# VHH binders against MYG1 protein YER156C: the designs that were tried, part 18

Target 1, 338 residues: MYG1 protein YER156C, of Saccharomyces cerevisiae (p40093)
Amino acid sequence: MNSVKRVKLNSKMSKQICTHSGSFHADESLAVYMLRLLPEFKDAKLVRSRNPKDWEASDILVDVGAQYDGVKFFDHHQRGFFETFNEKYKTKLSSAGLIFKHYGRDIIKTILNNKVSSSDLDLLYDKVYKQFVEALDANDNGISKYTIPKDSNLEPNFRDNAISIPGIISGMNPNWNEDTSDESFDRCFARASEFIGGVFVTLVRGYGQSWLPAKALVAQAIDERMDVDKSGKIIVLPQFCPWKEHLYELEREKNIEKQIEFVLFTDSSGAWRVSTVPINSTSFQFRRGLPEPLRGLRDEELSTKSGVPGCIFIHAAGFIGGAKSKEAVYELAKMSLA
Short names: E, the ipSAE of ESMFold2; O, the ipSAE of OpenDDE; V2, 0.75 times the mean of E and O plus 0.25 times the DockQ between their complexes.

## First folded at step 12 (VHH; framework vhh_8h63_2)

Design u1 (from t3 with H102F; at its last look DockQ between E and O 0.00; V2 from the best seeds 0.00; counts 0 for: pae E 20.4 > 2, placed apart)
Fold by ESMFold2, look of step 12:
Structure u1 (fold): chain B 338 residues (1-338), chain A 122 residues (1-122)
Amino acid sequence: as target 1 above (338 residues)
Amino acid sequence: ELQLVESGGGLVQAGGSLTVSCAASGFTFRSYYMGWSRQAPGKERELVAGITTGDRTYYADTVKGRFTISRDNAKNTLYLQMNSLKPEDTAMYYCAKGDWYFRGSPYKFDYWGQGTQVTVSG
C-alpha cells in the first residue's frame, strides 16, 4: 500500500504544463522534464490532453495546440513552421528544441547550481544543442543523418532502433494489447520522461564540470609555451584534461593556427605523456611525430637509444609516448623538433 | 489528409452476425498495422483486434473465435466480421491506424476514426 497523495484544492498553488494524450515520443518527454527543472515549473501539474479546455487552463503547452508563440505555445506540427535553433542550423525544431531554445540557458544554470559564468553559459548552450538536442529535433522531424542519393537501393546491415533513445522511449508506451487507458499512458510517460531527463542531465554536467574547465587549463598552457620551449611548439598541461577541441579554437583566437605540435601532461599514476597534435579533430595524421627511430621501443631500450632516462614507451605509430618525468617527455618532444 | 471512416454498424439480435468496415485514405494503407477498438457505454475503450502488414492477426480474449479481422489493401479497407454476437458486444467500434514511428508496429496506435455503433439486443 502507498501513502495517500495530498489533494490540491487551491488552483493558485502551482503552474500547469500540458502536452498531448496517447502515444508519446522522446520530444515531449524531454520537453516536460526540462520545464520541471525551472523554478517556475518545478511543482507544475502535468495534464496530457487533446481537449482545448485543458489547453486554455494550462500555463504552457508543449507538442500540442498547433501554435508557437514563444510564451505559452511550443508546438511544431503546424504547417508553416520552419524555426531552427539559430542561423547556423538547418534542422527544424521539435518541441524539445523550442523549449531548449527559449529556456536552455536557465535549464543549464539550474543543473549546474548557478556555478557558471555568462560566457561559459553561451558555450554550453551551443554545445548541448549541437551534441544532443539537435539530434532529437531531427529524429522527431524525420530528418536523416545522411543525405541518401536519389534512387539508391541502400539497405541497413542491422537494426539499431531498440538501442536508440527515441526507440527506447517508443517502446515505453503501453502495448496495444495491454491497459491502454489514459492513466496507463500517463504512468508510462512519467517513466519515459525520467529516463531521458537523466540522460540529459548527465550530459550537461559532463560538459559543465569536465569539458568546460579544461579550456582555462589549455589557455594558460598556451600563454606559457615560450617558457617551456622557445619554439613555442610545446605546451604543458598541469593535469590530464580534454584539450584537443579547445586547442584548435584557442589557436584560431590567438592567431597561432597549427603552431602547437606537442602536448605534455601527467596521468593519475604520476607518469608523464607526450602527445602529438592531430592535423584536425578527425585526422589520424599529426602535425609532427615522435622520433621515427624510437617508435615502438619501450623501457630501458628506449631510454638507452634516446639518451633520455626514465622512458616508458613510444607508440609504434609515433603519436604518443610516456616517461616517468616531465623532463623526460620534454626531451623526447625536443628531439622531434630537430 | 488522413481519414478513417467506419461503417456497417447497426442493430442485430443476440447470436447474429455483422460486418463493420473502415475506409482509409491519406496514407499508404498497406504499409501500416491496423486495428479495431470498442467503447461500451460507461466503460473504457478497449482494443479488440489487430492485423499486421503481413496479415498476422491478434484478438482480445473476449472476442477470440467469434471475431475475424481482415484487410483489403487494393481497396484500402479494414474489416471486422463479428459472429455469435452477445449483448456485451454492444459498443461504438473504432478503426485504428498504427504508429509508423521507428517500429511500424501494431503495438502502438495513434489515430482513430469516429466510430460506428453496434447494438446487440437480447
Scores: ipSAE 0.000, ipTM 0.135, lowest interface PAE 20.4, mean pLDDT 85
Fold by OpenDDE, look of step 12:
Structure u1 (fold): chain B 338 residues (1-338), chain A 122 residues (1-122)
Amino acid sequence: as target 1 above (338 residues)
Amino acid sequence: ELQLVESGGGLVQAGGSLTVSCAASGFTFRSYYMGWSRQAPGKERELVAGITTGDRTYYADTVKGRFTISRDNAKNTLYLQMNSLKPEDTAMYYCAKGDWYFRGSPYKFDYWGQGTQVTVSG
């Protein structure tokens, strides 16, 4: 009597996500999207409701319920809420930040098809928050991008809210003179969630598939810098890549801060570039500029005056130049070091 | 026209020293990897030494500690100081020009001179 152990396929009932009804914002739109990226919530039902009965019936709540516990409740509207991403950040979290804080690593893994190391994942986790999620948290919580002194007469030259992601999402709500039924809001919410989710996924992929791989290139270039020039101030990249942030970090890691002054690489056209290194990631000032007498010159004039054949240009501000050959850009860099 | 002209070769006794030179013209000497190769009778040409634009030097294991490669960019001249010469060092020595920069391969050359003969007697 072979007891066929009926493997009770526990039909794991699809989970339910709940957010608030009515007008929606960027934070819960992204939060819902992010959750649905995860296998656990991939087929989850979304309920937009302010009814506590719906809350009770749901597995996870975002931006509703006036509670935060890191398990079921992910709201930030309650009194006494001051949660931040970590000790490095002062921005109060919104529902997007809360979901990202707890699930962000898994979300990133999912987006990148699990092709990321643990160390890289941590790096990306922080990067994605810093570059995208924090701004959403700030916006939702009414935190200004700038600390403006009370006595400052600074006024914006223009308004950019309508072109911001939160502004765009806001505009995706039903108009007052349109169908304002719950069903209409739900449809619009779905669209908004897909919109911001698309942006988010693109960003994460960019960081994971473009930005992150560049780190190794920059590291190698730094390691080989003494082969290039005995000064150690010139590095050569095999191709253009996002090198700046990596350079600063790697310089710190290697205890060679502020030593590198020029970066050579080939651009997409096949021409060579000589780039200066900014003082910091937010500065337009460079550590060392290209020669002042050559700034703004082009082609034959530049080549003649510099004595370097095949020059294409040096920017008027002196932060970047180009030439037809790697030898030429190297010479330009060398001239700048003299 | 690109030219590499070697000089300084000759006959030397085992244990002796010799310096060969290479006069370079027709290109920006300072901006290229330079080196020396040698070819013994009946053998393939082999790399001896290389020097980068950053003046980092590389040597074949067979000559390491005995030979010294150097460059004078002002004179467009490459040098190879050979000490403690052995009969096995007998070969035609060729000055070599490499690429401006070749990542991970300091021994990549693409142009050679006519060579200078070095003969070490036992």
Scores: ipSAE 0.455, ipTM 0.798, lowest interface PAE 1.1, mean pLDDT 92
ESMFold2 (binder alone), look of step 12: mean pLDDT 82; pTM 0.834

Design u2 (from t3 with H102L R103T; at its last look DockQ between E and O 0.00; V2 from the best seeds 0.00; counts 0 for: pae E 21.1 > 2, placed apart)
Fold by ESMFold2, look of step 12:
Structure u2 (fold): chain B 338 residues (1-338), chain A 122 residues (1-122)
Amino acid sequence: as target 1 above (338 residues)
Amino acid sequence: ELQLVESGGGLVQAGGSLTVSCAASGFTFRSYYMGWSRQAPGKERELVAGITTGDRTYYADTVKGRFTISRDNAKNTLYLQMNSLKPEDTAMYYCAKGDWYLTGSPYKFDYWGQGTQVTVSG
């Protein structure tokens, strides 16, 4: 008298992502990875196909299908496509940029385990696009890093394709003399997508967990600067952090642009550093250097010549120095203001 | 071994038609955009037509409406049908392959064949 009770099995089909078959590139490799970070697509089936029936069966298409509707189709190859990330950018989106534009906030939230405020999320959204995704969009669309004058004879000093993300991804395709079946391309794609995805996640975590928290430290240091020195040109950070970009932005927000000239902080060993402030984030020039007669000196010679006990060094170019105490680095900065 | 081998060139009278073809091997043909360029004596090489992996086509203004580019992915072959030929179409015609990530443009190419001569007599 044995019987098997039949129960209703409520199952749902996993979502399906589609991209093109054949040789793959960084654009769709990242786009697919980004989608799979979202709860909706974490277990999604990937179909690499140019067959319209596979397109119809898919929930979302990236880099294939020749249209963009912001819901199902996220291709950028079609005529009449001129979308950018927002009005601040001129770079035409690739499929990676399209996915990031529509889902990037949710992607960042997921990577950071929802430990980010909505205002901080806006900062990270723009930061990640500017520092990573825009370059992939540009590469995919053939946009040059520099505008090269038509009559220029510029040549690069070296080639860097093999160490670039797009070049590395291109090299992950099957070689012409290996198995070039669709199955082989799909296996190689999975490897490439995991590689670029790991780079992307690491970058997002760095900005969210290191760069972003530093803003509050810099803001507080700026607000307290008059207690450090009446000039307001010296700030003290409680520890090293990525301060430069935040400094420039906070100066603009507080209407004190170009006022801060020295940043004091401790290194990991507990010793103190005095850093100059570059004119901008990409300049090798600084707003005010450490004293020229002291540059390149160290230890007892530096301490004696400066009159400041406990000095360790001043870099030969004058952009940073070190000492055993806060008081010492403050004195080095103070004498530079004269 | 990557190869692009053009054929079908020759002498044709003005107003006539000619098809040039390009046999491709050594790469996954369906995964790359393809095109035709030409070079007349004493002139620089110019783009004539291109076709994407999704069969979107584009043409130089000088040939639009007269030339048709097509591809047959099953035969790894690229074609250029040239109708209403003019003496100014006389040139060496080159088959070209493009990889988006190497060239940075769907209108630029990274490999060319040796070419096939098309001569239009007036």
Scores: ipSAE 0.000, ipTM 0.102, lowest interface PAE 21.1, mean pLDDT 85
Fold by OpenDDE, look of step 12:
Structure u2 (fold): chain B 338 residues (1-338), chain A 122 residues (1-122)
Amino acid sequence: as target 1 above (338 residues)
Amino acid sequence: ELQLVESGGGLVQAGGSLTVSCAASGFTFRSYYMGWSRQAPGKERELVAGITTGDRTYYADTVKGRFTISRDNAKNTLYLQMNSLKPEDTAMYYCAKGDWYLTGSPYKFDYWGQGTQVTVSG
């Protein structure tokens, strides 16, 4: 009597996500999308409702329910809510930030097909929040990008809300003179969620597949800098990559802060570039510029005046130049160090 | 025209010293890796020493501690000081020009001089 152990196919009942009905915003749109990226919620039903009975029946609530517990309730509208991403951030979280805080690592893993180390995952987790999610949290919570003094007469030259992701999502709601049924809102929400989710996934992939791999290139270039120039102030990248942020971080890690002044690399056209290093990630000012007498010159004139054959240009502001050969850009960098 | 002209070779007794020089012309000397290779009769050409644009030096294990490579960019001249010479050091010594910079490849050369003969008697 071979007891065929009926493997109880635990029919994992599809989970249910609940958010609020009516007009929707960028934060819950992204939150729902992010959850659905996860295996646990991949086939989850979405219910948009303000009915407590629906809340009770749901496995997870985003942006509704006026509670936060990190398990089922992920709302931020309640009194006394001051949750932030971590101690480094002051921005109050929205539903997007709350979901990302708890599931962000897994979300990133999923997007990158589990091709990420633990250390890199932590780096990406912070980076994605800092560069994308925080802004959404801020927007939803009405936090301004700038701290403006009370006595300031600073006024924007233009309005950019309509071209922002939150503005775009807002515009995706049904118009007042259109079908404003729940079904219509749900359809529009689905579209909005897909839209912002697409942007989010693209961003995460960019960081994981482009930005992150560049770190190793920059690190190697730094390690070899003394072979390039005895000053240690010039690094050569094997190709163009996003090097700036990595450079600053690696300089700190290596206790060589502010030492590197020029970065050489080949651009997409095959020409060589000599780039200055900004004083910080938000500054247009550089640590050291290309020679002032050569700024704004091009081609033969530049080559003749510099004495370096094959020059293409030096920007008028002096922060970048180009030449036909690596030795030429090296010479330009060296001239700048003199 | 790119030229590398070696000089300073000759006969020396074992334990002796010799300096060979290389006069470079036709390219921006300071902007290239430079080095020395040698070829003994019946043997393959081997790297002896290299010097980067950053003046970092590299040596073959067989000459490490005995030979010193240096460069004078103002004179477009490469030097190899050879001390404690051994009969095994007998070879034609070639001045070599490398590429400007290749990541992880400081020992790659693409142009060679005619060479100068170094003979060490036992």
Scores: ipSAE 0.444, ipTM 0.793, lowest interface PAE 1.2, mean pLDDT 92
ESMFold2 (binder alone), look of step 12: mean pLDDT 84; pTM 0.844

Design u3 (at its last look DockQ between E and O 0.01; V2 from the best seeds 0.00; counts 0 for: pae E 23.3 > 2, placed apart)
Fold by ESMFold2, look of step 12:
Structure u3 (fold): chain B 338 residues (1-338), chain A 120 residues (1-120)
Amino acid sequence: as target 1 above (338 residues)
Amino acid sequence: ELQLVESGGGLVQAGGSLTVSCAASGFTFRSYYMGWSRQAPGKERELVAGITTGDRTYYADTVKGRFTISRDNAKNTLYLQMNSLKPEDTAMYYCAKGDWYYRGPYFDYWGQGTQVTVSG
């Protein structure tokens, strides 16, 4: 009778996740998906219920139960709940944000197959929250993207809810004139959770496997810039990578802010590109443009007028150009320096 | 993995006092509600005391005013101070880990227990 000392026989049984029944949203759809990425919950049963007996039987509850304890209950609807991701954020967490706050590092590590250093994991944890999860938290809590002055007559040029993640998930619920049984909602929830989970995983992989490794490439290109041109204003990458955010950060770290004006790289065909550098990572204005008289020209006309063999094009706005060789794009950048 | 180890039980005369303790390991002690249950011979298990993460307490009517539950989060230890003991308090006392709902505590893991016997 020694086994009766344990109220539940949790050993040797699959874990159980609970969320609310009925209409679902992006918040809990993502939260459930994230939990199932963890080894502990990978085979977990999902129960969608508002019955307290189902809550008792569950190992973890998201978006239901009106309680947050950081272990079993991860709801955000209760009075007095003001948790944020950390001191740098004002956005109140939703259940997705709560799960990510507590398990986000383990989730990212799992998605990247444990191929991530501790320092990289810290960077990705903050990056993923800032770029994805915070917006879901904000949406679920009714927080506006902009602070709009009262009495403003601002109107959008178009509506975009149907192409937003929260809007898409909302549209995955059974329609009012279809089968609205619990069984139907559960089936539709599974579709929604898989959809938003795929978006989330793709984003995490992109940051971990593409965005983050690009920093090393940009750093090396900066270190070699004097071998490219004595001005130090031109860097060469072996191929396109997401260099903009890293460039500005590395310039600050190396105390060479605003020095780099052109980035040379190859495209997928092996042809070369010369890109200007925007004033900042979100600007369409550039530090130095390609030569105005050459903008919009192509091929032989461009090569003749520039005096540079092998040119392919210069964009009409002057922010990028292409040529058949590294030497050609270098010459285009060089003549732009005046 | 998760372990709850009770100690401090024994034989006590009626009217006496006894403290039982529970050493917890394998989980974040401070983040869980804890409690004590007991099971007397021939009786069903009864929750006698519970304590939240914020040190709010719950007591069964049969022990109110005589028992005091407390926790030491630094030592991962739960305590039950039992005063004015009666023969009907004789039972195996189990440390429990669980949660507190708006309708009361529930517990899903129990220790091996420590025997308290009150004669008298």
Scores: ipSAE 0.000, ipTM 0.087, lowest interface PAE 23.3, mean pLDDT 85
Fold by OpenDDE, look of step 12:
Structure u3 (fold): chain B 338 residues (1-338), chain A 120 residues (1-120)
Amino acid sequence: as target 1 above (338 residues)
Amino acid sequence: ELQLVESGGGLVQAGGSLTVSCAASGFTFRSYYMGWSRQAPGKERELVAGITTGDRTYYADTVKGRFTISRDNAKNTLYLQMNSLKPEDTAMYYCAKGDWYYRGPYFDYWGQGTQVTVSG
């Protein structure tokens, strides 16, 4: 009499996420996607509803319910709501920001397959918010990117909303003259959520797998700068990487602000580059340019005039050049320092 | 900065018509639910009408058939056409930006309001 041990399939009842029905925006689209990245909500059912009964039956609400408690309710439409990401940020959070605030570290861990240190995670947590989520929060809450003076007659030369993520998501809603049933909106929402989620995941991976590793390279290059040139003004990267932002931050950390003037690295073709350093992250002006008489020259003409063999080019604006060897770009940089 | 500026309020006789407008700035007007609410003296603020990004309209029962909400996205302007006005319609009318909820409007911002007075 073989006692068939009824393996109680602990049917872990799938959690339920609720957001509002009807027209949707980028914030709740991303919020839902982010939640579903987490193990806890991976198989969660999504209900789009404005019915309080559905809210009660749900485990977590995003962008609906007119409450925020950091547990079940993640809405921002209620009066008296002024929550921000942290003390460094003034932007009122949307549902995306609220979810990211509470779950962002776990979300990032999940996306990066738990291959991130605690310190790096905090860095990424802030970076992802600053570079991506804040803009969504701002957009949803009607916060302008710029402070425009009241008397300003500034008019945009063109419209770019349609090419923005929020604009794209908005455009993914059913049109007024199309099927505007709840089912239609739900289908469109699913698509929108997948779209923005894909963008988000790509961005997080970029920061975790590309941007973050670059920090170590730049740090090492800075530490070795005196071996490159006694002036300490030239650093050499082993390869191209996003170095600019890291350079500024590391200079600050090391109390050597504005000291580095040239960055040398190998590009994807195997050629060497000599890059100037912008005066700040938003400026096209550089700390020190390549020699003006050499700007715009190429190949043999450049090599001859500079006296440096193997030159490829110096940009007409003087912010970047290239040569066939490390030594050549070093000489170009050195010439610029004279 | 997000701004909602109402206009067009005034004194009107019972049975008359009035159109109030709301000029919106500081956000992507076309992408948001908009609405009108009103507050009479001694009464709570109540929803009057809402309009979605797809131009779906909603009305309070008290104004249904008499009021029409509309929007001009090119002008970033919200309108409320009020017909067959009654003394009971006397209130401060507020333009609101936010998401429309069928069982309750959730708005993020309100204008300063425009006064509508209906004399009997």
Scores: ipSAE 0.000, ipTM 0.241, lowest interface PAE 12.7, mean pLDDT 90
ESMFold2 (binder alone), look of step 12: mean pLDDT 84; pTM 0.843

Design u4 (from t3 with T28R H102Y R103S; at its last fold request DockQ between E and O 0.01; V2 from the best seeds 0.00; counts 0 for: pae E 25.6 > 2, placed apart)
Fold by ESMFold2, look of step 12:
Structure u4 (fold): chain B 338 residues (1-338), chain A 122 residues (1-122)
Amino acid sequence: as target 1 above (338 residues)
Amino acid sequence: ELQLVESGGGLVQAGGSLTVSCAASGFRFRSYYMGWSRQAPGKERELVAGITTGDRTYYADTVKGRFTISRDNAKNTLYLQMNSLKPEDTAMYYCAKGDWYYSGSPYKFDYWGQGTQVTVSG
């Protein structure tokens, strides 16, 4: 009796998502995928239509309907629409940004199988918007990456649209000389949505399962830095991990901004690396470089000149070096402090 | 079964020479820093000498120029050649196995043997 009631109830819980018919773009392709990650919309029917009767029959609309109410309608094309992700952003949302703003935490939580703390979820929500979704919003709204004067003499060395996500999605539409029926567009849309959805899920998992756990490793390395060197300027990671952004954040949290100058870790082969710390996350300038007379040297020449056995290399620009042992990379970093 | 077994200690006249040896087993000898420490009667144990996996050597100031540490990775054996011995070198000498991680301080060791007595009369 219980099984009969469950079957009848579940058959009434099917949902319908609507977006526009015709040519499709990256923003609604992702928006639809993100919705279908949610339990409510997992098995939802997708209707691609410009017919108001289909809109009325749908539970949620993305990129169509000229309305935004945060419940059913998630369009961004209407006049007077100025919504951003939050007060820290000037980029106007697209439909993908609207869905992520309202459901992004639940989407991330689902992708990570609910294996994420509330505070970590906040970090991932901000990270994913900043690193991925904002750019899609900007692309869909025609916002340029740079503010460049129209009459500047700058020319790109190459074109990259075909390797961008929006460009790839655009190329998934039917060509003008192929079947351009509504059925063809719908089939192509399904492929495009799966493509961008796979990229999105992979990125979220990378941040949640690799980038975020590295924070604890960096925090511990910072806490132990005085055991590495009395200056407190050198840290040792017990494992290679994505450490740079975490280092800057943790320095601020621990009130030791700009103190760390070198990071030691093993590479995938088991050899050791000594990395400098960039001034900020986007700079090629470093807080302190490896010793200038040693830059560009390798192997025995480097080992002899430095007086440190087992050296492998120091990059010509001085931002990273390698050696066979932890002790060797420590000595290279120590020389830089002298 | 990690073991460090020292040998070669004994009585030596001041100004003389002596070599002590350490047979190592139960670990990959060539992959670790090794060293010698000593403890004189009534004194704290002190590091005497250390040697890296690449044969780089370090010495306490009290023995620099008189003692030479070496290793034979094929025989898993560590050596300390002691020259120009003084009565103050009288101590129990311990072979020591180093920690994998480097701290930037004088060598830190996490295991040592039972020691071999060196006595310098003068």
Scores: ipSAE 0.000, ipTM 0.086, lowest interface PAE 23.6, mean pLDDT 85
Fold by OpenDDE, fold request of step 14:
Structure u4 (fold): chain B 338 residues (1-338), chain A 122 residues (1-122)
Amino acid sequence: as target 1 above (338 residues)
Amino acid sequence: ELQLVESGGGLVQAGGSLTVSCAASGFRFRSYYMGWSRQAPGKERELVAGITTGDRTYYADTVKGRFTISRDNAKNTLYLQMNSLKPEDTAMYYCAKGDWYYSGSPYKFDYWGQGTQVTVSG
């Protein structure tokens, strides 16, 4: 009598995520997507419900349940809720921010296939929140991007809600005069979640695979800057990379703030660029511009007037130029420093 | 046409000093690595000194502390001041041009002059 030990296939019961029914927003759409990126919730069932029985039956609640505990309940609608991402941020969290706060590192790891160091992960964790999730939290909580003085007659020149991610997600809800059944909302929610999730994943990949690697290039360029020019005001990158943010941070770290004025690099075409450095990350003003008499000129005219062969262009505003050779852009930078 | 013309070589006694110069033309001198190489009889050409566009200098260990490389960009001229010369320093000294500095080894050159002979007597 061969006792066939019925290996109880512990059917790893799929977890259940619950969010609210009806109209949906960007925050819970992203929250659900983020959770599903994790191995633990990859096959999780989604229930959209305002029924406490459904809440009880669920493993995790996002944007519903009027409670936050960092384990099962991730809602922000309740009275007395003031949670922020950390001490650096003042923006009240939505369901997206709450999920990201607790699972964001794992989410990033998952998206990047675990090819990230602990230090880099922390950097990315903060970066992704600052650049993406905070704005969603703000939007959901009705927090304006700007502090406008009460006496300000500032009026927007145009409306951009429809082209914003939250606006797009809002528009993905069923219309009032269409099928407004729960099933319809669920279908639309699924689509919305996939949409915003796609944007999110792309962003995280960009930061992890493009932005982050650029830091080392910029750091090296800074370290070699005195070999390039004795002023230390010119750095050379071996290729284009997102250098601006890294430059500011590295300048601070190295106690050389505002010293670098020009960045030279090759673009995708193989041409060389000479870029000015903005005063700050949000400014259109540069620390030092390209020569005013050369601004707006191109090709032979520029080359002749500058005395630098192989020039391609200098932007009319003076913040960037290009040439066929590294020597040429170096000369342009040097001229600008004179 | 790119030209590097060395001058200043000669006979000098051990312990003496000599300055060799290189006049550069046909390219934007200030934008390039410049340096000196030397070749002794029966030996391979070796790097002596290099100077970047940022005026950072590099020296072979054999000449470090004795030789000084410098450049005058306004005059398109490269210099090598050689002090405490030794018989082992006897060689043809070549002015060298490299690439514009952006990364990598400052000791890589791609063009050399005809050279100037330096002879150190014991």
Scores: ipSAE 0.691, ipTM 0.901, lowest interface PAE 0.6, mean pLDDT 93
ESMFold2 (binder alone), look of step 12: mean pLDDT 83; pTM 0.842
OpenDDE, look of step 12: ipSAE 0.534; ipTM 0.837
ESMFold2, fold request of step 14: ipSAE 0.000, 0.000, 0.000; ipTM 0.082, 0.099, 0.107
ESMFold2 (binder alone), fold request of step 14: mean pLDDT 83, 83, 83; pTM 0.846, 0.847, 0.847
OpenDDE, fold request of step 14: ipSAE 0.662, 0.683; ipTM 0.886, 0.895

